# Designs tried in a protein design chat: VHH binders against Protein DOG1-like 4 (DOGL4). Part 139

Target 1, 232 residues: Protein DOG1-like 4 (DOGL4), of Arabidopsis thaliana (Mouse-ear cress) (q84jc2)
Amino acid sequence: MSKMRNLVEEKFLEFYESWVIQLELYLHQLLIAHNNNTMSETELRHLISKLTTHHKAYYTAKWAAIREDVLAFFGSVWLNPLENACSWLTGWKPSMVFRMVDRLRKSRVVLVEAQVKKLEELRVKTKFDEQKIEREMERYQVAMADRKMVELARLGCHVGGESVMVVEAAVRGLSMGLEKMVKAADCVRLKTLKGILDILTPPQCVEFLAAAATFQVQLRRWGNRRHYVTHS
Key: E = the ipSAE of ESMFold2; O = the ipSAE of OpenDDE; V2 = 0.75 times the mean of E and O plus 0.25 times the DockQ between their complexes.

## First folded at step 15 (VHH)

Design zf12 (from zf1 with T106H; framework vhh_7z1x_3; at its last look DockQ between E and O 0.58; V2 from the best seeds 0.00; counts 0 for: pae E 3.9 > 2)
Fold by ESMFold2, look of step 15:
Structure zf12 (fold): chain B 232 residues (1-232), chain A 122 residues (1-122)
Amino acid sequence: as target 1 above (232 residues)
Amino acid sequence: QVQLVETGGGLVQPGGSLRLSCTASGFTFSSYYMNWVRQAPGKGLEWLSGISRSGSYTYYADSVKGRFTISRDNAKNTLYLQMNSLQPDDTAVYFCARYSKLEGLHPSFDYWGQGTQVTVSS
């Protein structure tokens, strides 16, 4: 592997490793709660709050890191290739989480008609927000390409220190725009997660959070096995 | 050979403090997430705290949060647990444990120390 990781990448690598380990430890608590009906509603809400706080801590750390280097989050060194391949704008695709809800509905979770209606409304809104973000990202990519072409043309005909400074300023401007788009995508993710947890009852929330944590931990474990096998 | 050796246990009165140490050898200590776990008499293992490779990120079980502080000194290959406001139900054997890396289908603590006894009694 490359030894030329920047400080943002190295710091977030350690953060993410510890964050996923702690997520797996919380998963064990979720599985105990899921398999043991002795927890009170207050205890379930406390566990749900701990998981919600843990997820918010991820975004707190991420938003601090993208302020310093948003590009580190595209092809992240702390993720294996499978995790990176599953990323949409530096994270999980919000509409894909409804596949998990659909599977739980078929096997473990019984939803009342009012919940089903609210979840379908949320699914449609989430898909709409995704499509809006995708259109905004396409406009951003076009703007970035146009600015790159102008910068290349100027660099080709004038190679002085002023040309380098103009290129650097343009790159910083494009990076700030990209940071805004990544945060917008993260807001859709947080809004979708909150929406699901608001619709579900506390036992259903525990089931959902256990499924989500299981998927994330298993994706990392499976991808590490494939990365090891195919890295040689 | 991987080895973890805990020290610093003993007898304390309720409300007292102890600092446990765990000296690591036989592996690159700074490459691993490290943990404290305890076992009270007649009970199962209870995870208490974990700390990231550099020490920058720490986590605590609810039972010890605010009273215990995990830390590490990678130059000395040593893990610490500062325990304050000790009560009789903190009486246990305390172990340091190395968390295996996230590979395969199931995580585990792959190496443990022999433990150090902490007894809190009037």
Scores: ipSAE 0.314, ipTM 0.706, lowest interface PAE 3.9, mean pLDDT 80
Fold by OpenDDE, look of step 15:
Structure zf12 (fold): chain B 232 residues (1-232), chain A 122 residues (1-122)
Amino acid sequence: as target 1 above (232 residues)
Amino acid sequence: QVQLVETGGGLVQPGGSLRLSCTASGFTFSSYYMNWVRQAPGKGLEWLSGISRSGSYTYYADSVKGRFTISRDNAKNTLYLQMNSLQPDDTAVYFCARYSKLEGLHPSFDYWGQGTQVTVSS
């Protein structure tokens, strides 16, 4: 049964489709830059800036959307099942990007000791922040069986009159909590990404961003093939 | 049969403006992400701009950002490119292209128009 998409889902679906297409374009540029040793530092920094701006635009759109309906992001109809399976609190898990950094280290990228130390510090911090959010999420999930949620369960899906108000209040409360968690997670994502980019040299940044974008694009591609999900 | 037909090209002086149109037929226009690309003499294809299905989201290459505006009228099955502040370097054949699907590591286009010539010269 085709899930009826709400307005937020439809809008964000269109946004995300477009955003991913643009990401693919940037990825192509990153790959060219990575394979072309003739690009100047200025050119590389410009490319990095375009990517970072693009990512910021995603979160700007996301945060606008979650203010309207955060629950839409827990369904994420714009993602295929594989993408969803890899999601942590409606996005990529911050600590995951260190795996990408590790991959760089195993490839042709040489990190100096100072970079390695800083990356490790950032990794520890990121993990700590993730754990804090997870604990809060757990607390919130346990608290879901509160009075409001119990009332919501009691009233069911077919309610009228004053009961609708009670249900709406319960849903609002739930949504507010979830929105807080999602925003917290996104902050960790953004901080982690910024931290990594601040540690890496421009050529290393390009390689990292290319790896990240490749992973994202390929994950989408693989998932679409497996589940016949149409994404533009 | 899928068809894309570009119009609106021509000769213009530096600093001038042109508005290109692309009329689509043979498919549900409003279901597709649409693009403008160009090819200058002796150069490869350059992506210029993209627009989402409804037109709500637009993207531009740095080379045309602030000067070109992409839009669409889904009721008319038409894609537009408003080009302002044209420069000699903008001389090229301009194509509208339909985004197909996620392929490889870059955008894929499955249909193109015949193109329309834009010449910017004093």
Scores: ipSAE 0.809, ipTM 0.921, lowest interface PAE 0.6, mean pLDDT 90
ESMFold2 (binder alone), look of step 15: mean pLDDT 87; pTM 0.883

Design zf13 (from zf1 with T106S; framework vhh_7z1x_3; at its last look DockQ between E and O 0.65; V2 from the best seeds 0.00; counts 0 for: pae E 2.2 > 2)
Fold by OpenDDE, look of step 15:
Structure zf13 (fold): chain B 232 residues (1-232), chain A 122 residues (1-122)
Amino acid sequence: as target 1 above (232 residues)
Amino acid sequence: QVQLVETGGGLVQPGGSLRLSCTASGFTFSSYYMNWVRQAPGKGLEWLSGISRSGSYTYYADSVKGRFTISRDNAKNTLYLQMNSLQPDDTAVYFCARYSKLEGLSPSFDYWGQGTQVTVSS
């Protein structure tokens, strides 16, 4: 069954397809850099900068899209079910990236004590921020049973006329709240990512970004294979 | 049968411009992400630019960013590459390539044109 998509969904689908393709290109470069010990620090920093810019571009596009229809991101038709299952408030869960850092520690990456301490502090902070957002989400979800939602439910049984306007207004109100929460979550994501990259050395950053990109690409691959989904 | 045919290559002086075209047939052109790649003598394939199916989103390699512009006309089933400020290092065979699907850890291209030669020389 093909899901009917609105304009926001269609546009973002196209964007995301393109964005992922570009991510794969960067991933290829990251892997080369990771396996090539001859790259200069300047070259590594340049590569890191390209990746960070690419991620920022994603959120720029996302935030533009959510202003139009934040609800589209709670369905995320551009993602397969596996990707969606791994999503927290329309994206990756910030605390998840520390698992990737842990993986690095168990691999070839040697972190000095000072880095470990800073990462732990960041982990604690990130977790705190996540919990704060989750509490707000819970509050919002409980509040969904308010007068507006009840009215929405009631009017949902009828189509046409003034009822449509009332429903639209109610949906807009709800969307505004969701948009705030999504943006808050994205801010935590961006802060966490920046924090990690500020702690790690350029070679470590490359390895981390490679791991993160690999995870995204593989998750998409696995999900597409499992559910026979084709993107692009 | 899927076909991609590149045209527009030639000899140009440094600082000059060329516009390449790639005409697609045998498939729904507007459904695919399209790319330009090149191969210089003695070098491997280099990805240069990509464009989304509608043309709304474009990406460029650092080597050509600011000089090359990718575009497409879906009504004409044609992909374009405007190349400005050409340099000797841009000498290569240029190919248009269709993105196939998300595979592995890198983009996959399933169809290529025959290529068009671009030579930048004084």
Scores: ipSAE 0.833, ipTM 0.933, lowest interface PAE 0.5, mean pLDDT 91
Fold by ESMFold2, look of step 15:
Structure zf13 (fold): chain B 232 residues (1-232), chain A 122 residues (1-122)
Amino acid sequence: as target 1 above (232 residues)
Amino acid sequence: QVQLVETGGGLVQPGGSLRLSCTASGFTFSSYYMNWVRQAPGKGLEWLSGISRSGSYTYYADSVKGRFTISRDNAKNTLYLQMNSLQPDDTAVYFCARYSKLEGLSPSFDYWGQGTQVTVSS
């Protein structure tokens, strides 16, 4: 790119590239475990733990970065346009993951009725948490619009440092509010992931994690092909 | 022409330490994610560790985590592997490998060194 990136974007771009490479290495291990069923339950649990730790490491790095510049995560330079278009509050939408579980049930994974009930309860809880966040985002957007209108009215009557100070305070407040909502969404993502993995058996968790990693890698690959091929 | 040359292998006693170096030429070293891989006698390849372009992010296989440290010096075009607490089952040929592209669902390494032998025995 000929356009400058700030330090947060440059650092996170390198992090994310390395993080995805490691995800691909874990996907390879998941596919081996899926294909030949030669791993013990203890080995499967260890692999699942590595994937969980890898996802937690992503959020650890992300939360450090949004402290410096949350806006970098809205339209991220480390994601292609397809990946960005699929984002809900800077990441995957928690309720969407249950469609992946449903598809696995139709084709591969046999779930006991107790598991189905627990997954439905988790789906409802996840949807409820999503709706709370969506209401908070709506409140934030309304408050931001109201603040802008008041500021524009005041600037029509003012020249001086007080007007600059009010604008700077409003910008700081916008960033703080966005950071809070992004972290809340990420917490729902982590809770949903943990909840699904707690309900599924270790072989079922391997199937789920393999499907999720495959989707993420394919989304990146497909989006990169379209970007580099130039639409004409 | 891309070249990777490993040095620093040898014979060491159990519990000992060794530092491997991999000197890169023919490409912009600082633009690539780099890796260490080993092959024990009669065994397949085992990925050990990877490091991001600047060296800021490192990853390790469980078999070496806590004992091995990957690093790089981009000014010298050199990749390192510090190996501590070596045991007989660490005996292998050690290769450095360059990560290339996102083909398929598995990681791709497009260039490899010829390897350096590490032998751990009493």
Scores: ipSAE 0.522, ipTM 0.800, lowest interface PAE 2.2, mean pLDDT 84
ESMFold2 (binder alone), look of step 15: mean pLDDT 88; pTM 0.886

Design zf14 (from zf2 with S108G; framework vhh_7z1x_3; at its last look DockQ between E and O 0.52; V2 from the best seeds 0.00; counts 0 for: pae E 2.6 > 2)
Fold by OpenDDE, look of step 15:
Structure zf14 (fold): chain B 232 residues (1-232), chain A 122 residues (1-122)
Amino acid sequence: as target 1 above (232 residues)
Amino acid sequence: QVQLVETGGGLVQPGGSLRLSCTASGFTFSSYYMNWVRQAPGKGLEWLSGISRSGSYTYYADSVKGRFTISRDNAKNTLYLQMNSLQPDDTAVYFCARYSKLEGVTPGFDYWGQGTQVTVSS
């Protein structure tokens, strides 16, 4: 059975599909740049900038969408089950990217001591921020069993009239809290990404971004194959 | 059978404009992300622009951004590329390409037209 999608879901589904396609195109460029050490620093920085801009565009679209319906992102119909399983508060877990950095370190990428130190500091900070958000989320989830939710549950058994308005108001109230948490998480993601890119050299940035994009694209591919999910 | 047919190419002077069309058949056009790509003599394939299935989202390569505009008419199963401020470096064979829904292999295009020649020369 195909799940009924609301307008926000449909719109974001199309957006995400397009965004991922564009990411794949950028990935191709990143891989070329990574494999051919012929690009100038200026060219590399330009490529990095394109990717950064692309990621910013995602969050711009996301934040516009969550203002309309943040709950859509807790279902994420544009993602396959594997992608959803890897999702932390509607996106990638910030601390995960340090695993990618670690992978780079184990590869041909050589980080100087100063970079390693800065990365570790950033890792600690990122982890702290994640935990803070998780605590807030836990608090919020516990609070879900409050009077409003009880009322929502009760009213959910009735259809029509004034009860619908009350239910909608309750859902809006809940959504406001969720939106704040999602935005907080996204801020940590963006700060973490920026932090990493500020520490790495342009060639290292390209390799990192290539790895990240590859992971994202492959995760989608693997999930789609496994679950026969089509988003187009 | 999936078919893509490009039209609208030709000879134009620098600074001139052309509008390319791509007519699709043999598949549900409105369900696919569509692209324009080109190949200049002696060069590889270059992606230029993409457009989402409804046309709501568009992307452009830096080389054509601000000059080219991609659009589509799903009722007519037609993809368009408005090209303005054409330069000699824009001389190439232009193709419309469908993005694959099945595998998504980079670059992920599964069908192409025969292409239409665009020549920008004084």
Scores: ipSAE 0.826, ipTM 0.927, lowest interface PAE 0.6, mean pLDDT 90
Fold by ESMFold2, look of step 15:
Structure zf14 (fold): chain B 232 residues (1-232), chain A 122 residues (1-122)
Amino acid sequence: as target 1 above (232 residues)
Amino acid sequence: QVQLVETGGGLVQPGGSLRLSCTASGFTFSSYYMNWVRQAPGKGLEWLSGISRSGSYTYYADSVKGRFTISRDNAKNTLYLQMNSLQPDDTAVYFCARYSKLEGVTPGFDYWGQGTQVTVSS
C-alpha cells in the first residue's frame, strides 16, 4: 500500500527525519538560553555556530540529493502535506523570515536604528532576488506550455522510437531547469539567513533561531497531528 | 512492553576505553532514532549522541565528539557506544533513550533504560 520510493527518496527520508530530530534537540538548548539567560557571549556564539553548522549540513545533503533527482524535492515523501503545501521552491520562502523578525520586534527583541536600517536593506535585496527567481519559474512554466511540449504529449500516446528519445530529452531539460532554480532559491535562503545573523547580536540571534526552529517543528507537528486526527 | 537494558559499564583508568551496549525489546528497534544520555553525580541529564534508524547519520555533543562513537546493529536490536580517551569528568550513569516518532503527538525521549555506571578514576 505504501508508495514506492527510489533510492534518493529513501536516503533523504532518513536523513531529514534525523536532521529534524536533531533540530528539535538544538531548539531545547535555544529555549534554555532564551529563558534562563545563563550563557556567556562565548557560549551563545557556540550555540549559534552549532545551529549554523546544522543548517549547512542540510544544504550539503540536499544539493547532493538534487544532483541525483531534483524531482524528489517537489512533493517530498519526507514532508507531510502541510509542509509540502507551505514550500516555496523546495523550502522556506526567504522573504517570510523578515515577518518573523518583525514579530520578534513587537514582543521581546529590541533593535537599534542601525540594525533596523541594515535589516530593511537586506529585506529589499532578498525580495528582489525572490522576484527574479519567480520570473524565471514563470518563464519555465510558459516553456512547458509551448506547443512543442503539447505535441510531445500527443506523440507519447503513439508508438515510436524517435518519439521516446525526444520525450526523454525534454524531460532531462526540464529537470536541469528545476535544479538551477532550486539551487538559486537555496542560495537566497543561505544569504538571507547569514545576513540576518550578521546583523543581530548573539542574544538576538538566539531569539531568531529559536523562533525559526519552533516554526519548522510546529509546522511538522501540526501537519502530522492533522493527519492523525483526520485519518485515525 | 518497551524495554531498554544497558550493559558494559565499569571502572576504568583515565585515558581508557569502554564499550556500552543497549539491548532493545518490545518495539521495532529499526524504526527509531536512538540516543545516549548520561547523568553525572549531582548533575542534570546530558545528551551525548544520537543515531538515525539505519545508522547512516550520527550526531554528537561537543563534550564527546571525536572520543565517542555511536553505532547500532538492527539485526540484534542493540545500540552501542564506544568510549575512548575517558576522563574523570566522564564518570556518570549512562542511559540509552528512544526518541518518540515525529508522526506521533508527543515529542522527546519516551523510553529510557535503567542505566549503567561508568567510573573513571585513579
Scores: ipSAE 0.479, ipTM 0.795, lowest interface PAE 2.6, mean pLDDT 84
ESMFold2 (binder alone), look of step 15: mean pLDDT 89; pTM 0.900

Design zf15 (from zf4 with S108G; framework vhh_7z1x_3; at its last look DockQ between E and O 0.48; V2 from the best seeds 0.00; counts 0 for: pae E 3.7 > 2, grease 24.3 > 24.2)
Fold by OpenDDE, look of step 15:
Structure zf15 (fold): chain B 232 residues (1-232), chain A 122 residues (1-122)
Amino acid sequence: as target 1 above (232 residues)
Amino acid sequence: QVQLVETGGGLVQPGGSLRLSCTASGFTFSSYYMNWVRQAPGKGLEWLSGISRSGSYTYYADSVKGRFTISRDNAKNTLYLQMNSLQPDDTAVYFCARYSKLEGYTPGFDYWGQGTQVTVSS
């Protein structure tokens, strides 16, 4: 059976499709830059800026959407099952990006000792922040079995005006908690990304961003092929 | 048969404006991300602007941002490009293109119009 999409899902689906198309365009530019040693630092910084702006735009749209319906992001219809399986609190897991940094280190990219030290410090900090959020999420999930959720479950079996109002109130309460968790996670993502970009040189940033974009695009491709999903 | 037909091109002075139109047929226009691209003499294809299927989301190349506006009327199966503050460097053949899928790591367009010539000259 086809899932009925709500308005938030439909809007964000369209947004995400468009956003991904633009990401693909930027990826192409990143790859050109990566393979072109003649680009100036100014040009590279400009390209990096475009990518960072693009990512910020995603979170701006996301946060606007989650204010309306955060639950839509826990069943993201704009993602395939593989993408969803790789999601941590509705997005990429912050600590994952260090794997991409590691890839750089194993490639032709040479990091100086000072960069390595800073990256390690950032990795530790990111992991710590990530774990804090996980603990809070666990606490929240355990608290799901509270009176409100029990009432929600009970009322979910009935159709009536008063019961609908109570259910809606309960769902709102739950959504508020989830929204806080998602925002916290997104903050860690953004801080981590900024931290990495601040440590890396412009050429390294381009390679990192290319790797990240490639991973995202490929994950989508693999998932779509595997599950026969088509996206614009 | 899928068809895209661009119109609205012409000769304009620097600082002038033009509005291009692209009429689509042979497919569900409202289901596709649409684009404007151009090709200047002796240069490669340049992506200029994209618009989501409903028109709610738009994107622009830096070269045209703030000057060009992409829009669409799905009821009329028409894509538009309002071009303001035109400069000689904007001289090119302008194409509307339907987005299909990523080919390798390059955005793929499966259908193009014949193009419309835009010449900016004093």
Scores: ipSAE 0.833, ipTM 0.936, lowest interface PAE 0.6, mean pLDDT 91
Fold by ESMFold2, look of step 15:
Structure zf15 (fold): chain B 232 residues (1-232), chain A 122 residues (1-122)
Amino acid sequence: as target 1 above (232 residues)
Amino acid sequence: QVQLVETGGGLVQPGGSLRLSCTASGFTFSSYYMNWVRQAPGKGLEWLSGISRSGSYTYYADSVKGRFTISRDNAKNTLYLQMNSLQPDDTAVYFCARYSKLEGYTPGFDYWGQGTQVTVSS
């Protein structure tokens, strides 16, 4: 329905715009590294470190903003509708990254048997962590519904300022629970990303990071084009 | 009609400082992510730093981080680069560049200044 931009949303909108622009600039460097074949391993490791640091900076800013307004990250104003539709708990689903690895393995990346085994182990671990979060979210939603029903029933028995306080407490409880779940999901995302980069060689990491950045940039471009057309 | 004009270059000794300015005209300066880029003699372009529309978020290449500071004054339509601890390998032509808002084949810089020469030599 009606959505007002608050200070948190306006600040994160500018941050996200600049963050994506910088990601696009790093993508250019990744593509040069892939196509040139003259970069040393030290240069590749440096570029990988830059991308890793860039992703960590995103989560640092996000976690600070979540403490102020976690609901801003559900249907975010800085994302187009296509980007929002692809979100799972305010970000990419952690296990989705393995589809990118699988695609690269089929076309450009040659993995030795030891790497394949470690990636399979990481995929299982990531799926386990995802399922744990989904079960916790289901339990949280049930617990909040039960608590809300009790508090709403109490509202029916107690009218006035006490009823407002009960509603405010329920909203506060929802926000705290959602913040916990979003941070848990983000930790799985970071752990999975780190795990993949630890298994891949530096050239393979560059190819993986380039594919991930290309997907994110293309998703934004395609969503923005369709957004302008579909709103005419 | 879009113009970017860099000034403030010159000759300095190693360890010295310079402050570059880039004056923008022909567009709404405060609506754009802005950048500094340099080109050393016989080398390709090297991105140095970028700054968000309000100036609240800045980014630096590792080669200049801690020595260079990007800033902007949107009321004056001016982008700045404070350069400290200059070394001979900082010798280059320094350009102000505007990030493109139009997404064609690839995003990038659509307008550049003429550049200002910075020479660090004994």
Scores: ipSAE 0.342, ipTM 0.733, lowest interface PAE 3.7, mean pLDDT 80
ESMFold2 (binder alone), look of step 15: mean pLDDT 88; pTM 0.890

Design zf16 (from zf1 with L102I; framework vhh_7z1x_3; at its last look DockQ between E and O 0.64; V2 from the best seeds 0.00; counts 0 for: pae E 3.3 > 2)
Fold by ESMFold2, look of step 15:
Structure zf16 (fold): chain B 232 residues (1-232), chain A 122 residues (1-122)
Amino acid sequence: as target 1 above (232 residues)
Amino acid sequence: QVQLVETGGGLVQPGGSLRLSCTASGFTFSSYYMNWVRQAPGKGLEWLSGISRSGSYTYYADSVKGRFTISRDNAKNTLYLQMNSLQPDDTAVYFCARYSKIEGLTPSFDYWGQGTQVTVSS
């Protein structure tokens, strides 16, 4: 009872667990495609489409849930502490994805100069969009701190029905502002993902998606393993 | 001991319907993501569908989406597959499979039933 989950958290916990399981099943298909060069371009494009659709389904469910409780997505109960610590505005940081592309380029993925140029242009655009959101978040945090100071000063003097209404209005305003910023960050994530997949060839897309899904799965495993060893 | 037992297979005409059941024992059924997989004669395993612990979230392979429906009844420890619009290419042995709780890339399924034969022919 000490850590009761609200309805949004309960529903999204089950959704996310099932969504990750399905991602792991798609990852297995990606690894087979990556290691077996006998798959046709049509089969590769179909697999890429399934991964894209799966990611879009995540955001569809997330945006519906955020409408009800955006705060559930900060320090989420469906993620381990390592996963939560690595989150940037409730998800992966868009600019970090280019480090995965850079690593693939240094190992197995051969990019032509036209692709390299387009990827650099996308990296710059992504970083610009990130910085814009970070500035907006900073402005929001300053506004929240000022509002919190006012609320604390009023509570230190009196407690009454009007104080409850002011706090409730402040919480609603906070939630609406956070929802807008989270959705903006998610839009940058979707645009960045689409941009990378549009620049890469189907075999290169499979390599990229496999690396990204592997990292997400490994982060979950590492966080769970750390949890168990620190308790023993 | 973990046991998964499929029933409901048989012979059906093209365009027909069939409902498979999988009764689970030896584990907490409601704690596991469950799946249907099939194997056509001389072919490899094909994943068909999966369902979340409560049954609230379902996933389908494109080959069966819109024709097959996965469901579960946790009070009866039973997994179901409703198969509609069956075609000769659906002829296979159908297995229920439990998704492993061990996080990793392989194997995804740790326990399987013995399978039930579905034959679609005129």
Scores: ipSAE 0.380, ipTM 0.737, lowest interface PAE 3.3, mean pLDDT 83
Fold by OpenDDE, look of step 15:
Order: structure tokens, then sequence, then C-alpha cells
Structure zf16 (fold): chain B 232 residues (1-232), chain A 122 residues (1-122)
């Protein structure tokens, strides 16, 4: 069944397709850098900066889109079911990236004790922040059974006239709450990413970013194959 | 049959400008992410710029950012590359390339034009 898409969904779909293509280009560069031990620190930092800027651009676009329709991101028609299944509050779960760091540690990447300590501190902080958001989300979800939501449900059975305005107002209220949660989650994502990149050396950053990008691209690839979804 | 035909290349002095065009046929042009790439003598292929299917989103390589502008006219099935402030290092064969729908770890292009020669020389 073809899902009817709204304007926000269509726009963000196109954006995301383009963004992912660009990510793949960067991934190629990251992989080259990772396999090339002759790249200077300046070159590596430049590459890291490009990736960081690219990720920031995603959230800039996302936040602009969620102001228009945050609910679009809870359906995320630009993602396949596998990608959606792996999503936490419309994106990657912040604590997940520490698994990638762990992978680096198990590979050829050697972290010094000071880095390990800082990463652990960041992990604890990230987990705490996630839990805080989850509690707030829980509170919000429980509150959905409040008077306004009950009214919305009731009015949903009778579409017409004044009822439409009331429903729209109720949906707006709900959307505002969800937008706050999504933004909070995104802030934790960005803080976590920045924290990791601040702890790692440039070569380690490149490897981490390559791993992250690879995971994202592969997840999309696997999901598309499984569900016969094609994206540009 | 899918076809891409580049035009607009030529000889230009340093600091000059050129506008390349790529006319597409044999497929739904507006459904595809399009790209410009180039190949300089003795060098590999270099990606320069990409544009989303509607033209709303564009990306540029650092080497051309601020100097080149990619655009498209879907009604005319045409891709454009406005090149300003051209330098000798920009001398290359320029290709328009369609992004493949096959996803991988690296970008792939499934169709290319014949290319158009751009020579920047005093």
Amino acid sequence: as target 1 above (232 residues)
Amino acid sequence: QVQLVETGGGLVQPGGSLRLSCTASGFTFSSYYMNWVRQAPGKGLEWLSGISRSGSYTYYADSVKGRFTISRDNAKNTLYLQMNSLQPDDTAVYFCARYSKIEGLTPSFDYWGQGTQVTVSS
C-alpha cells in the first residue's frame, strides 16, 4: 500500500536521499583516509570537520522540518522499516555510539587510559541523559490519556465544522510536546558525538566516523533489500 | 535508451567562465539525483557537484565550492554547471553522471555522457 505523503514528508525525503548520497561520498573519503597512514593531521581534521558539518546540516534541516510537522518523523517515510526499528525518538540512540567505540577498541585502535576514563564518564553521562528523556517521554505518553486527548478521540469520530478546529488545536499541542522531546534527544546526540570526537585523536575520529557512516549506510542497504525499498 | 550529452566546453582564459549543459533522454530525468564529475589528464575521476531530483538540494566538492553552481531544468531534461573563476587546474573532461539507485558503501553512477573538454589556459 502506498502511503500518502504530506509536503513535509516529501521534502525531507528528498533531502535525506541527497544527504545520504553525500554521506556515502564522505564515507569513501573516510575509508581512504583510514587506509592511508600518510595523511597529515591537518588533512584528517579537515575531513572530520566536513563530516561534522554534514551532520549539523542534517539536524538543521530536521529541526526546520519538525517545526512544521514533527509527526512526520514518527513515521519517517524516508526510512525503511529496519532503520525505523533502530530509531530512538526519531534518530539514533546516543548510547549506541559507544558500541562503535568499543568496536574500535577491539580493532587496531589503541586508546590510552585517559581516553578510556573520559569515554566512560561520557558514557555514564549519556546514559543518564537518555534516561531522563525517556522518563519525560513516558510521562508525556501517559498524559496522552488526558482530557484533551479523550476529546480528540471523541471528535475524531465526528469530522466537521468546529470539530476540525478543535482537533487541529489538540494536535498542535501534542506536536509541541513531541517536538520538545525530539529536540532534547537530538541535543544529547550532538553532545555525545562532540564528546567522543573531543576525546579521540584525529585518526581515531576518522575511524569512528567511518564506522558510524558504514553502519548507517549498511543499515539502509540491508533494510532496502529486505523490504524491496529503493531510494535515490 | 538512456543518454546523457554534455555541451558547453571549450577554451577559456584563467578567471573566465563557462556554462556546461547536459541533456538527458531515455529516462525520467526528474526522478534522479544528478552529478558533475571531471577527469583531468593523468588523474582519476573527481566528483564535483550533485543535485537532488527537484534541484532543492545541492552539494559541492571543496575544490569548486564558491565557484561552480549546479542547477537543473527538469522540464527541459537538462543539467547545468555554471563555472566561474576558472583556473588551469580546472582543465579536464567534464561529465554528467546519473546516480545509481543501487546503494553501497561508495557512490556509484550508472550512466555517463561522452564528456565535454574544458581547457583553461592563458
Scores: ipSAE 0.814, ipTM 0.922, lowest interface PAE 0.6, mean pLDDT 90
ESMFold2 (binder alone), look of step 15: mean pLDDT 89; pTM 0.889

